# VHH binders against f1rd40r3617to3795, part 15

Target 1, 179 residues: f1rd40r3617to3795
Amino acid sequence: FNISVQSGYEAISQELCVVTCLKDLTSVVDIKTSSRPAMIGSLTDGSTETFWESGDEDKNKTKSITISCVKGINASYVSVHVDNSRDIGNKVTSMIFLCGKAVEDLCRIKQIDLDSRHMGWVTSELPGGDHHVIKIELKGPENTLRVRQVKVLGWKEGESIKIAGQISASVAQQKNCEA
Short names: E, the ipSAE of ESMFold2; O, the ipSAE of OpenDDE; V2, 0.75 times the mean of E and O plus 0.25 times the DockQ between their complexes.

## First folded at step 6 (VHH; framework vhh_8emy_2)

Design c47
Fold by ESMFold2-Fast, scan of step 6:
Structure c47 (fold): chain B 179 residues (1-179), chain A 124 residues (1-124)
Amino acid sequence: as target 1 above (179 residues)
Amino acid sequence: QVQLQESGGGLVQPGSSLRLSCAASGFTFDDYAMHWVRQAPGKGPEWVSSISGSGGYTNYATSVKGRFSISRDNPSKTLYLQMNSLRPEDSAVYYCAAERYWGDALYPSEYDYRGQGTQVTVSS
């Protein structure tokens, strides 16, 4: 689906007596790519008019974007913007989401197949627990692939929510959960 | 049902040209990289040429580079191999093959789909 709101924390509300405040963590995570690291800034510049494009360094390897969370940062969702309609020579037709405690110990979360003309955000919910590393593997019928934007949503340690009939989050800052 | 059907093979003399065609059906042709693979009697499969899903990138085995040209027509779901300056060593059964993700296969036998082949014989 397309993501219309740049900030997700005000738009996300649960129907139960629970308030959750997801924050845009994209500026505080570390991002690495399988190739062309000089283009990483295009993934987080807030524009879907710029892109990261894979290069020669990963021509014989899986193309990927790896996100590492620093201490105290917990990712809940990762979203990737792909525009196959404009990038017909670099289209992404499948994404594999993995996560784990370290790059050497990743578990597959899911694989999402994209339409040939896909345009918009592809979002994966991340499992609860100690997942400091998120890897997005990119596949398609072209020798190089393009991704236009990445977003990471989550919370900082010291924030939580209560469900069991509570009106507010247990340790979360209530001010940050306003719609 | 996925089908790849090759045509255009035959018996030709050295120095001749042939154009092979491969008609694809049962899958979204534009979402697959396409390859030509050949197998001569008594030899294993040899990769000949590849073309990306859009047709924007092509690659060739050293043995055919400069003589063969791969192309595709996505609206008609057809893959082509133009073979010029044919030599006796080009004699083989030619297979078209489809690969969902570029570069996933390490060997020609690992492509996702393969046709039945068309015989090319170059005789002196």
Scores: ipSAE 0.740, ipTM 0.894, lowest interface PAE 0.9, mean pLDDT 85

Design c48
Fold by ESMFold2-Fast, scan of step 6:
Structure c48 (fold): chain B 179 residues (1-179), chain A 124 residues (1-124)
Amino acid sequence: as target 1 above (179 residues)
Amino acid sequence: QVQLQESGGGLVQPGSSLRLSCAASGFTFDDYAMHWVRQAPGKGPEWVSSISGSGGYTNYATSVKGRFSISRDNPSKTLYLQMNSLRPEDSAVYYCAAERYWGDELYPSEYDYRGQGTQVTVSS
C-alpha cells in the first residue's frame, strides 16, 4: 500500500482486494496515445472528471494507450477508468490488454467487453518480466472514444520499499511492506 | 539515421566532477528513453544510468548511485550525465544510447552515426 496515492488508487485496491508490497508506478512510466498526445496528462492527473479523447490521427487505425517501463520498473497490474454513462458519444465497449518486451512482440493478455452504461475501473493482471510494454487497445461505436484515468501498479528493482497504508474497503488497518 | 555525439570527457583527479553531454539528431528525441553506458579497457560494457523520454523517471547502477545524476533537455535534444566524486574505477569511454520501446536496448555499435564516445580518465 502506498499512502501518498490519489483517490483512484483506492478504487483499484478495493477491486484487487490484495495488493501487498506493490507501488503506484503511474508517475514513473511513459505513456503514449494513438492520437491527441496533448491530452495524455488527463489520464494520470488523479481525477476521473478529466479525460483523454481520441482524435483524427487514429480514425482509420486501432485506438490505443501504450505504457512503457524503463529498466528496473516492473508492472504487475494496469487499471483503466471508463465512464460510458457520462461519455454517451465516446463510449468504450471493448478493451484488449497486450503485453510484451517490444511493441512488435506483444501477446494478448485478455479482452473485456464493457456494458454500454459501464462506469468504473477495468483491471488486467500482467505477466512477469524485466521490461514491459503494455498496450491497451480500445473499441467503440463512435468515431472517437474517451478514457478518464490510467493506473499502473508494480515494483522497482533494487529499491527497499517502506510503505504503510490501509485497505479502505475493510476495517481500517495499517500494514508495512519490506522488500 | 540516428546520430549521437558524446562530449565532456577528460583527465581529472580523484574527487573531481565532470559533466558529459550527448547531442542527438535524426530521430524524435522525446520518444526515446536514453542511457549512459561505459566500457573500461579489457572489460565489457557496463550500464550506468537511464532516463525516460519525458524525464519523469531515472535509474542508476549501484556503483554510481548518489554520485551521478542523469538529465535531459528535450527542446535542445541533449542528454547529460553529471559525475561527482569521481574515482579511478570510473575511468572508461562513456557512450549514450537510445531505446524507443523499453526492452529494445540499442548500444553504441548498433547506430550508423554513433561517435567514439567520450573518454573519462580519473588518475592521480
Scores: ipSAE 0.000, ipTM 0.124, lowest interface PAE 16.3, mean pLDDT 74

Design c49
Fold by ESMFold2-Fast, scan of step 6:
Structure c49 (fold): chain B 179 residues (1-179), chain A 124 residues (1-124)
Amino acid sequence: as target 1 above (179 residues)
Amino acid sequence: QVQLQESGGGLVQPGSSLRLSCAASGFTFDDYAMHWVRQAPGKGPEWVSSISGSGGYTNYATSVKGRFSISRDNPSKTLYLQMNSLRPEDSAVYYCAAERYWGDYLYPSEYDYRGQGTQVTVSS
């Protein structure tokens, strides 16, 4: 199921009495692409009408989006918007999510296969711990692939400590945080 | 369940034309890049041509460029190879192959699926 990250993070589990207070970190992370870096702005402009499309620099190679977090930035989820229904000639049919401390030392988190008519957000939860780099590898049957938006959700270390400090006695107040 | 069935081969004279067809079943055809690969007796497989899932992008080996044309009809799940100005060196068994991701077309032995082949002989 796709989650709308434009309205912030939604509670994951209804069986547990928890609410996640996540922030949109997309504007404070560094994003690189395997090709056409001039189009990176289309991934973070808040519109699914614009897109990043891969180019000649990664021809016949794996296409990727690499997200780098500076010290004090903690990513919990990454979401990618794909519109295969409009982008028939640029379909993304598989995504591989990786993370680690450096680009040269990444571990695979998961692989998600997409329907050929997929339209919407694809979200991956990120493992806890000190990871500074998230890589999304994109695969499909086309020479060039398109992605329309990327969002990163998480917290800044200072704000997470402050939130924990201010919510001293009430678990219900923690549960009522808005992401 | 996955099947690729080539047809259209035969014995023809130099300078003739042939159209090969490959009927696909058992997988989502438009989610796969498609390839034509040929193998002559005593030689290894040679990549001939590739077409993207939508048909929007095509590539050709230098030896066939300008003479061969690859196309696909996704509604009918059929791949085609139009071969013009055939030469004796084009004689081979022609195989269609499917690969889930674009970029692997230069590794014929590593395709996801491959057909049984159709024989093309160019001789007087």
Scores: ipSAE 0.553, ipTM 0.801, lowest interface PAE 1.5, mean pLDDT 83

Design c5
Fold by ESMFold2-Fast, scan of step 6:
Structure c5 (fold): chain B 179 residues (1-179), chain A 124 residues (1-124)
Amino acid sequence: as target 1 above (179 residues)
Amino acid sequence: QVQLQESGGGLVQPGSSLRLSCAASGFTFDNYAMHWVRQAPGKGPEWVSSISGSGGYTNYATSVKGRFSISRDNPSKTLYLQMNSLRPEDSAVYYCAAERYWGDSLYPSEYDYRGQGTQVTVSS
């Protein structure tokens, strides 16, 4: 599922929640970065005008954003806002999504290459199952890289099962509404 | 078809200057970090200098810092190395190299692409 590249954080969240009844979980997940943890708030402040920029301490290691879902939280989609057209000195040209039960046992779910002038959201659907950790590895031709926003959509255990059941019933009715 | 073609080498006297060029083709040049690597007779490859995709960040080996200057012209897909105050120990074959992701390669031999090299000889 692709999200509009021109949508802001709140607009994208509203669009997805209206369509699928998924919840915006961004404020309740734990987010860590490979460097400059003081800038993590820029990733979840609801603005694509602020950014997280990786630091020189990442010089010889992978730049990454790690999202940990606490007990009872299940992520279905993760979206990352990259603006290479403004951040010409900090471009992200490849993004690798990994997930698993713990940071030491992650599996790669996909790699997405980004255009040199990419602007907008990059969205990865997450596999069903018991995946509590999502890691986003960032690569590019610059010493430091920028990410402007992160969004996590999903559901809370128990509550989400009921919501999903109701939506599935509604969709089935729409397909067969022609009498 | 990726190609990197170095030029500008030659025989010069100590204290002289040379400007090396590297013409790139077959890839999106501004999506790659670029490096200069040299190899002297009987020695392994030595990293000399690096420049990020945009040109906003440069780095130099201690032995050349203050004497050499790396630059790039992304519209023309060309990498440059301005070498000043050349010394006999700078004599080597100079290679340009391309790296898709900054810092992914630990050794000069691991860069994604490398040219054929241009010989620089500093001698009386």
Scores: ipSAE 0.600, ipTM 0.844, lowest interface PAE 1.5, mean pLDDT 85

Design c50
Fold by ESMFold2-Fast, scan of step 6:
Structure c50 (fold): chain B 179 residues (1-179), chain A 124 residues (1-124)
Amino acid sequence: as target 1 above (179 residues)
Amino acid sequence: QVQLQESGGGLVQPGSSLRLSCAASGFTFDDYAMHWVRQAPGKGPEWVSSISGSGGYTNYATSVKGRFSISRDNPSKTLYLQMNSLRPEDSAVYYCAAERYWGDRLYPSEYDYRGQGTQVTVSS
């Protein structure tokens, strides 16, 4: 009997003796963008055929997507879909992932450079703890940049883990993995 | 080794045209925004024009808008500046510069790479 990641099929690292089921939290987090907030719905509509494109108001500023987790929600991974092959005039060539308790107090997790023709998901594992804000800074050689989809995977506090083999583990801040 | 090599400068009369070229090597040209910057004797560097990595967006300083045209040919890794209706005040050393991320640098002196320059002199 296999353990499953409920959404997002990018490879993630898990210890074999620890079973954790992740849930798609994208519908219950708050998402803000550095520009064109009317296009935010394109990031979470389940389609990579639509996109958020940054606007003129941030062309000479850092372009970003900021995800805020409400009370009781813990993010473990954030995934961003970029299609530089279709979006050659708006391509993203680097992403910086940051997290913290508030937008003014963020620490860099990592920077990922993207291939000039990248197409697909870019995933960052998030550190454990009480981080409530995840920020994704986007960089590229164009005055405007495009992102096609965002997903947040994690757990809600108060959920239990059930493992095949007649074992049940209950841990606050972990998810029920039976579906 | 990253290199930017400008050419096409010279001595011309007011009202003339010149086309400057900048040959790039040692980096992925289409992943960089490109800029033209000029510096006249006794003055600081002045931004002239910018072009995005794809060539889809261009900007011009108000002093050259309508007279100069920036373009790039990504397959040949070459940046161009077409300069029309040249004036004595356009006399300067013209530098091409590369910026990895659009808008990431605040000043022309801070761009990631810059060439050695080509002299343009507009005089009768």
Scores: ipSAE 0.740, ipTM 0.891, lowest interface PAE 0.8, mean pLDDT 84

Design c51
Fold by ESMFold2-Fast, scan of step 6:
Structure c51 (fold): chain B 179 residues (1-179), chain A 124 residues (1-124)
Amino acid sequence: as target 1 above (179 residues)
Amino acid sequence: QVQLQESGGGLVQPGSSLRLSCAASGFTFDDYAMHWVRQAPGKGPEWVSSISGSGGYTNYATSVKGRFSISRDNPSKTLYLQMNSLRPEDSAVYYCAAERYWGDSVYPSEYDYRGQGTQVTVSS
């Protein structure tokens, strides 16, 4: 809304901002798991009622989900849905997020410890630039672990960046997606 | 202040049974895999048995499989080892150990926490 003054209309300064569109990229990235690849579809089906559960293939290895961005896809955030309250026998109590140009060239971004009864999304911001591979390492006190959903947010090359006018005396700039 | 306190050891004859207990405090017990490790005089530590955080999965060293049973009671924060058909070769100090992430440790010396141990002697 606009504010009116008793003496008349105030002079308005215009501030320009750039709008960056952030989109759900989950359907256009490649996803691999450390075990039971037949269950990968459960991670991207849009439901938190289904799950990927690790199997025998990674029983002596770190359990992981690896996301590869194809040409033209730039990931900004990755979100992982865990339900430790339902999955008592398959709890994920820590996640390590890594990224890089290739699976053999990954750097750790962060480690997030999860509550014993965690239920919901765990989100990691991704560094900008050359990082085409994101790996999520999963740890917990169980021999097998469960993840219910994965979501990747970002932008596609060739998408329009819109310039919006803001009528304000503010010195702050805001980024949002209005598509 | 993590504390693991073993009890239930003693001197028994071959063929006897013992139940070891390990009382845990200072950490979220349910978030840790638990292990039993033993060390005989003049020997290095030997892994005996493991149990997952929920108790849903267990495994055993081949030397004790079929004779020993690992279990846990998460509400009371207690780990157990039921030892049946004890042999002189089972004589050792028995330690409980806690591991935050299943399978992260390769050797028993790598577990996150370990108790002070309880002596088991099987005398002929």
Scores: ipSAE 0.749, ipTM 0.894, lowest interface PAE 0.8, mean pLDDT 84

Design c52
Fold by ESMFold2-Fast, scan of step 6:
Structure c52 (fold): chain B 179 residues (1-179), chain A 124 residues (1-124)
Amino acid sequence: as target 1 above (179 residues)
Amino acid sequence: QVQLQESGGGLVQPGSSLRLSCAASGFTFDDYAMHWVRQAPGKGPEWVSSISGSGGYTNYATSVKGRFSISRDNPSKTLYLQMNSLRPEDSAVYYCAAERYWGDSFYPSEYDYRGQGTQVTVSS
């Protein structure tokens, strides 16, 4: 996983500013899939050589990965690793990111189209606020789809906060749910 | 300008074979599931067969299973339907259709793109 939100965005000022350090929260969130739950461990094992592959249970449903955060866990970014270059028969060509308080009441954040030969991480910034559920819907031209890894970055309520200086508003920018 | 152009239809006798082709242009062919749909006079569209983007998975309607074979050649951007042991009830206009995402459509009328059709008549 390779993103940075601190480098190049901090400014020194007389006023002490609190900067929240992003942490890898993947091990403390709950992850469910639309099918083949026995393969969920492949999404969080730290390897892009293993994969989760959707199954027949979602024949008439959108293939998806659902991430649930418990109280005190705040997700800021979610990243999904897709390798269409190796997974020619299981290509993901679009991803829809949604969030909300419950799985029955989700707002669409964005849709990202992937190149036919995409390889790498697809990252969505998450809106701030009271969102406990993040859903990633997966689309492609195959009857089954593959995802190789998932990462969740954010912060834990009450955990250490880095005190540094003023930071750019662009680092703190958030997106609203889509209509 | 997505374009799908069917060919290979004609008039044949019962028990005969035909091979239909569909030439695709204007989109990344490999990123679409492809379908054959037919429509007989006075009837609604009937799904016949589907093939996934890679060609790794195929499905067939019960009425054609064992007689028809769907295939695709991604380098040439062409979809095929091999029809064997044709019956009078197979007479219809045959359309190829493209679907961006497998399983998003519940009915043949919902596919993203559809061609002009090629007439197949099984008679006499």
Scores: ipSAE 0.731, ipTM 0.892, lowest interface PAE 0.9, mean pLDDT 84

Design c53
Fold by ESMFold2-Fast, scan of step 6:
Structure c53 (fold): chain B 179 residues (1-179), chain A 124 residues (1-124)
Amino acid sequence: as target 1 above (179 residues)
Amino acid sequence: QVQLQESGGGLVQPGSSLRLSCAASGFTFDDYAMHWVRQAPGKGPEWVSSISGSGGYTNYATSVKGRFSISRDNPSKTLYLQMNSLRPEDSAVYYCAAERYWGDSPYPSEYDYRGQGTQVTVSS
């Protein structure tokens, strides 16, 4: 996975002097696709050798992967694995990341343009707050697109570590992970 | 700057064949879907054919299916339209067009880029 992590800690709580560990939340989120929902398992099987490929259902629509988080699950990063070098006929050349409280009310986070021969993870940091839905819109010059893997990283409420030895006078919200 | 330059049009008799070419420059050709659009005098633009960025997928308007063949040569950045069994109703200015993302443009007039066109006249 192509995210840099320092000691596995995501954030430090000033008030409680607690660190939140960055975790793989992919198995506890709900994932939907704009087409071919039977292939969703390929996105979360832990392998970049399998893929989800869009189908006829979204031929004239925006192709997308939608991730829904349950209460108590806080997504901090979403990562998408694309292999344009192997998937020349199904290239993803642009990704748009959106998030919000509901699928009907999403705000654009960022757009990332991919190299024609991109191979690897594409990661978007997610804004803080109550963002329960993450949508990834996929664009390219092919009638169908392929995505090989999706990962959701973040933290669960109640899963934190108290770090007395690392508390400084100016403790604030800090990230120990590079994205 | 993006440029699309069509060539290969002309005056031919019914039943003849023509091969149109479109030379592309100013963009990464294999990152764009390509289309052929035609416009006859006094008529609106009509979509003729499309080809995906890799050339792996093609589709055709019902009126030309089985007679026309779209292809592309990505190394030379050229789009082609092979037109067989030409009919008088095929007479039009033929434009090549580029679309950044497949299916994003609902109408031929909304493709991202379009050339200047090449005239095809089918008449006895």
Scores: ipSAE 0.745, ipTM 0.894, lowest interface PAE 0.8, mean pLDDT 85

Design c54 (at its last look DockQ between E and O 0.80; V2 from the best seeds 0.00; counts 0 for: pae E 6.0 > 2)
Fold by ESMFold2-Fast, scan of step 6:
Structure c54 (fold): chain B 179 residues (1-179), chain A 124 residues (1-124)
Amino acid sequence: as target 1 above (179 residues)
Amino acid sequence: QVQLQESGGGLVQPGSSLRLSCAASGFTFDDYAMHWVRQAPGKGPEWVSSISGSGGYTNYATSVKGRFSISRDNPSKTLYLQMNSLRPEDSAVYYCAAERYWGDSRYPSEYDYRGQGTQVTVSS
C-alpha cells in the first residue's frame, strides 16, 4: 500500500516543501544479511517485536544488510528500526548507508550515529539515478547487533505514482561517491 | 576531553591476587567496548582481555584464561581486571583501552583511546 511522506526543502529551492506519497517496496526487493540469513524474515514481517541478530559467521566482517532492487524498482528511502533500549546487549550505535550499481562499487550516502537508548526508525534518503544496490553497515560496542525491521519506500516504473516531486540527493553527495 | 586512568598496580608475590581499576571520563562509557593490554619490558603490547559495552560478552588471551576476570560498572564508568594466581610472567605495565566498535581493531595499537598504564610486578 501507499505511504505518505512529508519532505522538507528540495535542492532546487530551500523554500520548497514537497508532500510525497511513496509505495512500500519491501516485499519486492531482495534482502541479504552478512550472517544468520534464516532470520531475514524477521526484518520484513511487519513486526518490531521480532529481530535479526548477527552471528559468529561475521565476527571478522562488518555486519550488514544489503538490499537489491530489480529493474523497474526505484527506492527513494530506506528505513531501519532499532531498539537499543530493549536490545542493550546488541545495540547499534552507528549506521553507514551506501548505494551503487553493484556490491563491489558502492558510494557512501551518509553515516548516522544513534543514541545509546535509541528506539525507532532510522531513515536515509537515497540518491536519484541508477542505484540498484543499497548496503547498510551496522556498528556498535557489542559482539552481535540487532535490527528489528527494514522498510524500503519508493516507486515502480509503469505504476501510478503519487509523488508531488522527486527528492534528489545533493550534487555534492553524488559527486563524492566512493567505492 | 577523554581520560582513562588506571590504578591498583603494585609489587606482589607469585600466587597473589590483584585488582586493577580504570576510571573513564569524557565519553559515553557504555557505548564503548573496553580492553586490557599489557606490555612487559622489551616486548610488544599483548592483548589480555575484552568486554562488550553492556558487559554481556567477555573474552581472554589463552595465557590468562581461568585466572583473570574482566568486568565493568557502567553507572560508575569503571573497568576492572581481577587477577588471580599471579605469575612472574604477568609482570608488565597494564593499560586500559576503549574501542567504539567491537572487533573494528585488529591490533592493540588501533584502539580509539588508551590510558597511561599501571605497573604490575610479580616477584618473590
Scores: ipSAE 0.745, ipTM 0.888, lowest interface PAE 0.7, mean pLDDT 84
Fold by ESMFold2, look of step 7:
Structure c54 (fold): chain B 179 residues (1-179), chain A 124 residues (1-124)
Amino acid sequence: as target 1 above (179 residues)
Amino acid sequence: QVQLQESGGGLVQPGSSLRLSCAASGFTFDDYAMHWVRQAPGKGPEWVSSISGSGGYTNYATSVKGRFSISRDNPSKTLYLQMNSLRPEDSAVYYCAAERYWGDSRYPSEYDYRGQGTQVTVSS
């Protein structure tokens, strides 16, 4: 998880860089799961000691987490925490990241295969601000699986761009953060 | 190299029991759902039973429910099928198969690995 600090000053020179600050937007997006919606709070509580575990509603089906953004929210990254070393009977060995304007219009962005001992975050970049829905499809060798956290990183509309950076914004943009 | 080797088949009378074993090597056994499939002479494959990677969930074809029991021992990388109250229609070559993801497919052509089979023959 990286946070950048932007400082800007109006100047005559066009040498100023524009830094886009990414924020944790997890609390302002809508999250749905393919089963056991009562456990969704465990995905967003900031703890890797809690989990969402899939249930009977999606038994023998692909499991999923769906994230919906309201207008004005621009998700840039989505991260998912799994722990196959602890969740031995509920392993996640495949993740497919999809996004689109609506649940009916999703396109696959990334597929990640995880080994049976994977522990940690899996992150996907999102292609742009035109997408309102992110879906993560999850598979494994068990009839149920566990996910321990979800994070969404992005920005809210209303950020200003300095006039000096407009000409070179595509070249001078910085996303470097020190954790 | 991946290997699945079945054993424990044979010729038995109706009403008898057999226990099939499937020894696995060359892959992380715990990460795969496992299946038993059978094929009678001149017929297509028939799914028999499945077990999840941890062994916590099992499922059976209706033709064998209550008579067959699937199990696995992950430390020894071995899959089992206990077959009780055998009938002549259970006669077939029995194969074990491995599938990376639970519930994606019950068709033999979509399994990741399949063994060579063991013959079970039930006759008077």
Scores: ipSAE 0.070, ipTM 0.535, lowest interface PAE 6.0, mean pLDDT 81
Fold by OpenDDE, look of step 7:
Structure c54 (fold): chain B 179 residues (1-179), chain A 124 residues (1-124)
Amino acid sequence: as target 1 above (179 residues)
Amino acid sequence: QVQLQESGGGLVQPGSSLRLSCAASGFTFDDYAMHWVRQAPGKGPEWVSSISGSGGYTNYATSVKGRFSISRDNPSKTLYLQMNSLRPEDSAVYYCAAERYWGDSRYPSEYDYRGQGTQVTVSS
């Protein structure tokens, strides 16, 4: 008695999971610093081994990094990498994130105090809208400070930010087991 | 509780030397820039000297430059002011002060913490 078990392959309707993908916009934004603009390249070179160090121009003043977005560029997040464990004479212990349409009209969106041994990324979400300018104000116990990297994430107008994700067979199986 | 306690003041003759100390407690000492300020009778507070958290940077008022030296020992949480070639015009109460963010304060009254002061009198 050959019981042919016809295994009915139920076509699991692949629910298209729409994942919003943010792009790295760091290369398409304009970055300015309160001092030593020649070192700005170190902020965006993708290496935490290099850094921007503030100079004489902003001694005894708040240091800052200003990011300007061109039309069509929508920044969603800004991240700043600092390493106070390595930069013992150049620590950053305060970050203030500001954003707005113009440099002269910025609103504070985030303030964070950092541990004197902080190492890693500090991220701020940016409010939606036509905010073209992001400013990070930096303070510390030293006359100078170091920042290792800056990253801007967001989306470009006209580009699709939705990626259709295929639900893996394993996830589909799990859903079937939970149903 | 935050405490800054100055010591080492006294009466000295012109041309002499004096070393002030400031013992700090109750906060992370090396995370603060430290300052010396002084106030003479009938005068407002005067900034004297500053040193960064790590001690890597120092600056001085023009009136004391070349004569005074600021230093700090972070392990012992102590700030120092070596005063050489003292002059009668250096007579004042000397205060140590702490500032969390370098350059954030424009005036001596704006520092985060300040001691009770130690009297320095230079007189013949």
Scores: ipSAE 0.430, ipTM 0.737, lowest interface PAE 0.9, mean pLDDT 90
ESMFold2 (binder alone), look of step 7: mean pLDDT 85; pTM 0.868

